# VH-VL binders against q9vpl3: the designs that were tried, part 124

Target 1, 224 residues: q9vpl3
Amino acid sequence: RGKINIQRPKAPHYERARVVAVTQPKYPELPKAKSCFKTRAERTQQQQENPYNEIIAREVRNWLDHSRLVAFFHLSSITADDIFRVRVQLHKQNLHLKSYGSKIIEQAVKNTRYEAIVPLFHSNHCIVFSPDPEKTAALLRIVRRVPQMVLLGGIVEETMLSRNQLVAYAQMPGLHAVQAQLVQTLSQAPGHLIQQLQAHQNSFVQVLDVHAKNQMNEETPKST
Short names: E, the ipSAE of ESMFold2; O, the ipSAE of OpenDDE; V2, 0.75 times the mean of E and O plus 0.25 times the DockQ between their complexes.

## First folded at step 6 (VH-VL)

Design s34 (framework fv_anetumab; at its last look DockQ between E and O 0.30; V2 from the best seeds 0.00; counts 0 for: pae E 3.9 > 2)
Fold by ESMFold2-Fast, scan of step 6:
Structure s34 (fold): chain C 224 residues (1-224), chain A 121 residues (1-121), chain B 111 residues (1-111)
Amino acid sequence: as target 1 above (224 residues)
Amino acid sequence: QVELVQSGAEVKKPGESLKISCKGSGYSFTDYWIGWVRQAPGKGLEWMGIIYPGDSYTRYSPSFQGQVTISADKSISTAYLQWSSLKASDTAMYYCARDEGIYDSYYFDYWGQGTLVTVSS
Amino acid sequence: DIALTQPASVSGSPGQSITISCTGTSSDVGGYNYVSWYQQHPGKAPKLMIYEVSNRPSGVSNRFSGSKSGNTASLTISGLQAEDEADYYCSSYDSSSTPYVFGGGTKLTVL
């Protein structure tokens, strides 16, 4: 995009200050005019309050539409430096780590086949996108070193997979793996994803227990 | 062809330092974890620890935490196992192995030939 | 510490089937489908025979199979051959102490 050349180099800040100064003193408000403007302002404010959410929601939909691999993670407390290092390692494999607010995710997937994922995003979360489903194994090997990121499930070739199904997919060879997983999942309703997640609730708790022990082990090297 | 080549046998005295190596070839070294496994003479396999060479993140078995240091140099596709001060009880065969495991599955698909370390006075 | 329990030795004759057990707890073998088996010939490095309970790597004979019931995983070798004589080690993911634990090993003798 050509944003380098300014057609007329005049101080934008001064122009903005000037506009504000000339409009404010010439605003005599009457109760009737104030009520009418308040009603219009309320409708305009309602429209203006969420325009950026719709733009970001469109970006999320674009990522979903163009990604053959999407993985969902619960994200525990993590430093900016640590998450940046993970993002860099993932980027080298054409894996794109993104974080979006729960309302934006809900808006993006509303009235789509992926609406069932919304409950996954009620807590802290992040998503990894990739156009290449063969990178699932690389993704899981990288995030295994990040105990703050806990795998919840994913989407491969537009097919929703539980945590265990995504791990199993990563172990399967090539195109035949995709075909086998699609056959297995095609007979399942989207509601089965929630049931599978609930079934693995104990496994999630056990992973958190391992994470706590891993943190204790990680802290001991400081003593040497 | 995936191959892990380890450094040659070592004979050391107690109190000496030692660093042994494991060079990976035939695959992307930074995309796989490397583990170290110890086998004392006539005994079974003991997992010591593991490293992710991409960012040098390490995790150790509680039995070996503070006893050894695991490191890697990704520019030469080599992982290391190091002792600051050897003990006679460190006499063992040491294997490096590539971890093909996914997420919470740990298993070693390719193994180095082993490095025999003998510590005696 | 002994993490997983294996019999010290098993024996069989050529053509027979033998089974090696690997017993843990609900925090390792019983809790997860992450059991692997390694074969080690004298003076050689271990070789992966089975991963994730029942999967075989490329190049491993279909005579080798893995299974799990409760807290016990099993390696079964059918059509036993002289070349199968080796030490066999199980390993599992462990949520309680370390992500990786080995069994004590089983010496298989082919009579």
Scores: ipSAE 0.113, ipTM 0.573, lowest interface PAE 4.3, mean pLDDT 78
Fold by OpenDDE, look of step 6:
Structure s34 (fold): chain C 224 residues (1-224), chain A 121 residues (1-121), chain B 111 residues (1-111)
Amino acid sequence: as target 1 above (224 residues)
Amino acid sequence: QVELVQSGAEVKKPGESLKISCKGSGYSFTDYWIGWVRQAPGKGLEWMGIIYPGDSYTRYSPSFQGQVTISADKSISTAYLQWSSLKASDTAMYYCARDEGIYDSYYFDYWGQGTLVTVSS
Amino acid sequence: DIALTQPASVSGSPGQSITISCTGTSSDVGGYNYVSWYQQHPGKAPKLMIYEVSNRPSGVSNRFSGSKSGNTASLTISGLQAEDEADYYCSSYDSSSTPYVFGGGTKLTVL
């Protein structure tokens, strides 16, 4: 009984080899983690004449109108799983990550003050919305973990900011605190000015009164 | 006031496991990255890794990948650095530090006092 | 490991101005404005002195300033004081590998 050479198994008979070749289980390639983000082509096809586009456009508009912080990101070959993880973290901070088609964005911002953002949406992108501009730093710290999310720019307090400007804004300590302080200082300034002006006037009047009294005393003839 | 307080000095033998801690206070612990930096005796600073305590996402220096484990417990605002098996070469001062940088800016604004780890046979 | 190059030591007299250089490459110091400087006294933790090339944290003396030219960042200490004697480390973002690259450190002696 010929020692089955386990190290170099003899090639099976041609017929057996053929059967084995045909019966080899074609394991379906594990579906490449379908990016939750439809390809541009798929998105464009679905957007054709869909009454839903108007609804979604309204949604986008609503987000823009009610957000004090909006950040725009380009997505470079990001997996659905990575997006999900980031979304969860952002959500914990009341930051809302959304993705829309370019046409929807265009429709949403048409004839609005946000029309200038349309050129940013020519590729795969996402938007982060927040009602709190103070969350800018938190946002930018969270997205550090995902190099595939490339910051393009944003809108803070209705002002469009470049990437660098948005980063700079995030680095500014306590803008609200500073603004609040500024407002407090400005609100107190008139009062303080009035007080200072009144103080000087009162002092001046007092000095004049003293002078007038001294003059009256000098003019009183010593009735000898 | 922001403060990072590290665990005390450790004296260990080669082959032993070790976990040192860094507790943050005075700020939102989950919102800032925490890094670990090694300084061997008489040597310079070496970045080891960084963790986002909010979800425990971790990034390591290539030199320290697989050599140490960085973790965090957000419930007690504490970051950890641990070894499964210490080597004599692990003898160093270890610092935790808060990363204040945002997006692509990386720098440490607050540092712990350091933990001296001595590994000697 | 890409290391930033610093002089091993620099010295100056009280009241003088000294400069510590940190030289990298176009992928780190030259590519970005993300250079930071740390001061470390013997037996103490490092302290941030400068971030993003030229920004000074609150509480840091205005005697400390940072600049960058090409692939070289510089820390300048004006009006040198005895308390400035320490080790100084530069750090930079590196786009090629690691977010943190440290220099070898410079020992500053106040003569």
Scores: ipSAE 0.827, ipTM 0.921, lowest interface PAE 0.6, mean pLDDT 87
Fold by ESMFold2, look of step 7:
Structure s34 (fold): chain C 224 residues (1-224), chain A 121 residues (1-121), chain B 111 residues (1-111)
Amino acid sequence: as target 1 above (224 residues)
Amino acid sequence: QVELVQSGAEVKKPGESLKISCKGSGYSFTDYWIGWVRQAPGKGLEWMGIIYPGDSYTRYSPSFQGQVTISADKSISTAYLQWSSLKASDTAMYYCARDEGIYDSYYFDYWGQGTLVTVSS
Amino acid sequence: DIALTQPASVSGSPGQSITISCTGTSSDVGGYNYVSWYQQHPGKAPKLMIYEVSNRPSGVSNRFSGSKSGNTASLTISGLQAEDEADYYCSSYDSSSTPYVFGGGTKLTVL
């Protein structure tokens, strides 16, 4: 706990990440998560008459529909100049850094298999979209300079991946589309031994990984 | 075909400035981190710092912070290591190396041939 | 800022299996799976032999293998050959200081 060197990849402001995990509503709850989502989504849906919100929600849906790579990050305090410089480097690789309000994200993913991602956006965040899943390694090399961007996980070829699964995917040359689909069960493979030793350093990501896997297992039977 | 070609050996006197180079080819130079590693005569490897040439972001080893400057010119795919005032203790072989690690993984997959710097007093 | 501990030298006969150790702390070797090994022949640049504890780059013989237990990583060379005579360095990510720390190096002599 208390690793505060923001220039190193493994030194997020752990205290703030821990507090975020504790203060988040438990949506969805494990036993009745889908019914809770629908109730929350229905309240948000009643507010969708705001034309600005729906225009932006359509933009998010368009990005999700046309991006074979989507990566989610928690974003701690960062200057506008620093985030702009990383956006420029990402753009050169066809990687598109965006940020949206949680209400907009909720509207965008309502009635989709991605409803489970909404809790990720109750804290400060950013999203990277790309049509090119082979650019995952380039993304993660660029983000190394930005310790304020803490990887939470992503979507590759319509498969939700944990933080560790996304990193493992990035290291696989060739056949990456097929390998991404097979990696969804590899939460215990990459860095297996070190994951047990790093539990307290990566607890925020692992909590979200368990949440995403629970939704992935629920959605997989219903989607097929 | 990835290749890192370093500038030639240098013989200098204490107090002189020096800038040595490392030219990368056969890959997208701005997409990979470049590190600098020192090896004093008869000694082991010692990491000095790294740079991301895409925007020239640098990190230095605490042992070398303020003693050297790492920079890059992406238009000619070249990284640099420079001293404003050399010391006799700077006599060493200097390697540049490409880092292929992602996110929080760090390792050097390709190395330059080395640049021998001799500072004679 | 913390050097990894390696034996200064090891030796073996052709065909033998030998192991080189690399001992760190929980902030580097023990805490992460980011150990790499480099081979350096006299007058040559280092060459990556193992990354992320146990992975071999393309073109590295399967006679080289890596592992770790606790705070100690190991490079094992099976079927020792004359060309394996070189200096070997381990390196690791270190959460307390810098993304790279190196061991002091081990001279391997083939008898």
Scores: ipSAE 0.257, ipTM 0.614, lowest interface PAE 3.9, mean pLDDT 77
ESMFold2, look of step 6: ipSAE 0.195; ipTM 0.580
ESMFold2 (binder alone), look of step 6: mean pLDDT 91; pTM 0.939
ESMFold2 (binder alone), look of step 7: mean pLDDT 92; pTM 0.941
OpenDDE, look of step 7: ipSAE 0.806; ipTM 0.909

Design s35 (framework fv_anetumab)
Fold by ESMFold2-Fast, scan of step 6:
Structure s35 (fold): chain C 224 residues (1-224), chain A 121 residues (1-121), chain B 111 residues (1-111)
Amino acid sequence: as target 1 above (224 residues)
Amino acid sequence: QVELVQSGAEVKKPGESLKISCKGSGYSFTDYWIGWVRQAPGKGLEWMGEIDPSDSYTRYSPSFQGQVTISADKSISTAYLQWSSLKASDTAMYYCARDEGIYDSYYFDYWGQGTLVTVSS
Amino acid sequence: DIALTQPASVSGSPGQSITISCTGTSSDVGGYNYVSWYQQHPGKAPKLMIYEVSNRPSGVSNRFSGSKSGNTASLTISGLQAEDEADYYCSSYDSSSTPYVFGGGTKLTVL
């Protein structure tokens, strides 16, 4: 339909309008300034009591419960345009890239079978969900091009897998029985798996440090 | 079934341009990456770079960034390695090889026969 | 060429078992299960013998096996045959500046 008629705000008297224009700050206030009023403890308490966070936590639980493939990544600094391009490539393969705050993830998985993943999210992160575990190879092929996304591990058919185990799964031939056997064989108690995932996260931190050093050296292409 | 066929040997002078080819057959060309590997006379293997033929995304070894250009034409299942200005130090055997391209899994399952490039005055 | 460390040469007699080592760091061989081995006969292209540390492609003799301990990967050839005489190269994923790194190569002589 046509244009919508909107009630106009009162216009100030010319003299008052002139004074307001002269005294107006030239740049807008920083949005984050308001959040600086609260201590970290106060912010944490408010987040725990925020009903919006519980709604998003339920969304995360629904993704975890209805996805047969979940992959966890560390995310280095990346532009909005670059991550959008990755999201589009992934979406074409029925892979859904999501980013949630660490506190929301902790709230979502608390007292669930997924609680072991919490340590993976102590730093910047993102998660890829899919109802189709056969898309693991497509996922890893796409992410190979994105140095800012570093694989930490995942969940396939409710089984937690380390980085190396998930890569191995992706390379298995499409015989469902063989892939199911691999997943079963790699299955272990959450405590043992979290130790492996923590070790991989630590080795990944070393990888990230090396990549950062290499990026600095790219200004001088000749490396030692 | 799967085969990578490379162009024939080249003899060039320093400063000349060159483009060599690698044609894949017996598989879906856009489902695999193509890597280029250099072997100087009497020396070992050195990875130069790779291309995803599905969208021509490339990455290079730091040693070869800016020295060569890798490209592909998916309509004829062919990848290319190109020099704008050859140097005597470019004298080597050049291999193309097929890579599955899954994350950190880097290995070449099929190799071309090699193209010998000799650069001398 | 920052190469993984391999012995320059190794030799054995027919029927003997021989092992070729490939040593890197925690950023390549030690950190990942992405070690490959290639066989190259004089004047020929390399051939994949082992991938991802210990997996053997179809058509490769079961006399060839791969393993890894810490920062060192190993290619073992049992029941050594005359046709095994070739150059052998290891390769690994490298999390530093290059996704592929190769070893310097090992010349295997069958006496």
Scores: ipSAE 0.355, ipTM 0.629, lowest interface PAE 2.2, mean pLDDT 79

Design s36 (framework fv_anetumab)
Fold by ESMFold2-Fast, scan of step 6:
Structure s36 (fold): chain C 224 residues (1-224), chain A 121 residues (1-121), chain B 111 residues (1-111)
Amino acid sequence: as target 1 above (224 residues)
Amino acid sequence: QVELVQSGAEVKKPGESLKISCKGSGYSFTDYWIGWVRQAPGKGLEWMGYIDPSDSYTRYSPSFQGQVTISADKSISTAYLQWSSLKASDTAMYYCARDEGIYDSYYFDYWGQGTLVTVSS
Amino acid sequence: DIALTQPASVSGSPGQSITISCTGTSSDVGGYNYVSWYQQHPGKAPKLMIYEVSNRPSGVSNRFSGSKSGNTASLTISGLQAEDEADYYCSSYDSSSTPYVFGGGTKLTVL
């Protein structure tokens, strides 16, 4: 006789009946579950009724349409004075730092080729826009001095680039080299770029830890 | 084409001031950071500090903080390393070197020829 | 003093391959891909040979290659030539103190 090679997907709990009998008298009613459910539904309805979100989403789409360089950053706690100084330095290079809520970004990029970026904005974030892609090096030079800003990736000439690809782009010496890099990027499977942008939370935490240590040590050598 | 040209050798006495230079050519000077690296006679390389010439932002190694001043004049594409009061222990070869200064770039792609500074009484 | 550990000297004959090690910690070599190698001939300025562990600048011979495993980076020179005789320095980013730390240097002798 033969052996059965197919295994059960989940083993039965042989003490299940005893456990259920014990818990049944303890949980005659779960009123908190009903309250929590209604609260979530009400919040969802209120968000859907907000026409202001649509107006701001349209603003974000306008920035995306008129910018040849877009860079995405995770933003750690930073003082108003510090972020203001960063905005001034960026503005001198025609670089525009903007902050938008994650739901607004989702609405702005939904049904576009950029929809894959939405997961990057789960926590505090900011975006830098510029009409001039040659300012990428200037941008990354300024950001290297700001430990609270961690590069996640970007868009150059409507092409999505990972963090490493955007850094490589900034290091290109001329227009033809830049075009060659973009062609190389486009020749890769689309999933490769999306995977880099949508990397596990642990990968982003590792990048944040590494970059924060790099930047803190570089900015404040005696703060050790 | 890309070149960093440093000032000539200096012979000084302890207590004297000194300012040495590093002139960049063949590239956009404000698009790169300039680092200073020291090499004592018969010893290895030691980073001292750097400057971003676009806004004169500087950072120093803990060993050289307060010992030297790094500055730059972007109108003449020149970076400087200065001592207010030299010590005999400052005797060394001093190199300037170019760093892209961008995110996740930590290397020097072009180096000056070096300036030998000798401090003796 | 010395942030990264290199052998003081290595030697080889023309046509052979040699490897120079550079050992640090998890806060420098082990934690990041920011290892560079510089060649210095007597009386001359250092020259960049390898950056970001394994990348070669334009004009550097393909006989030079870089790699990293754990806390140790390696520079390998294949087809050794007389002009390769020089001091070699590794450098890495260091998260604990400075953005640039150097090894003590390795003197390569071509016999």
Scores: ipSAE 0.361, ipTM 0.643, lowest interface PAE 2.4, mean pLDDT 79

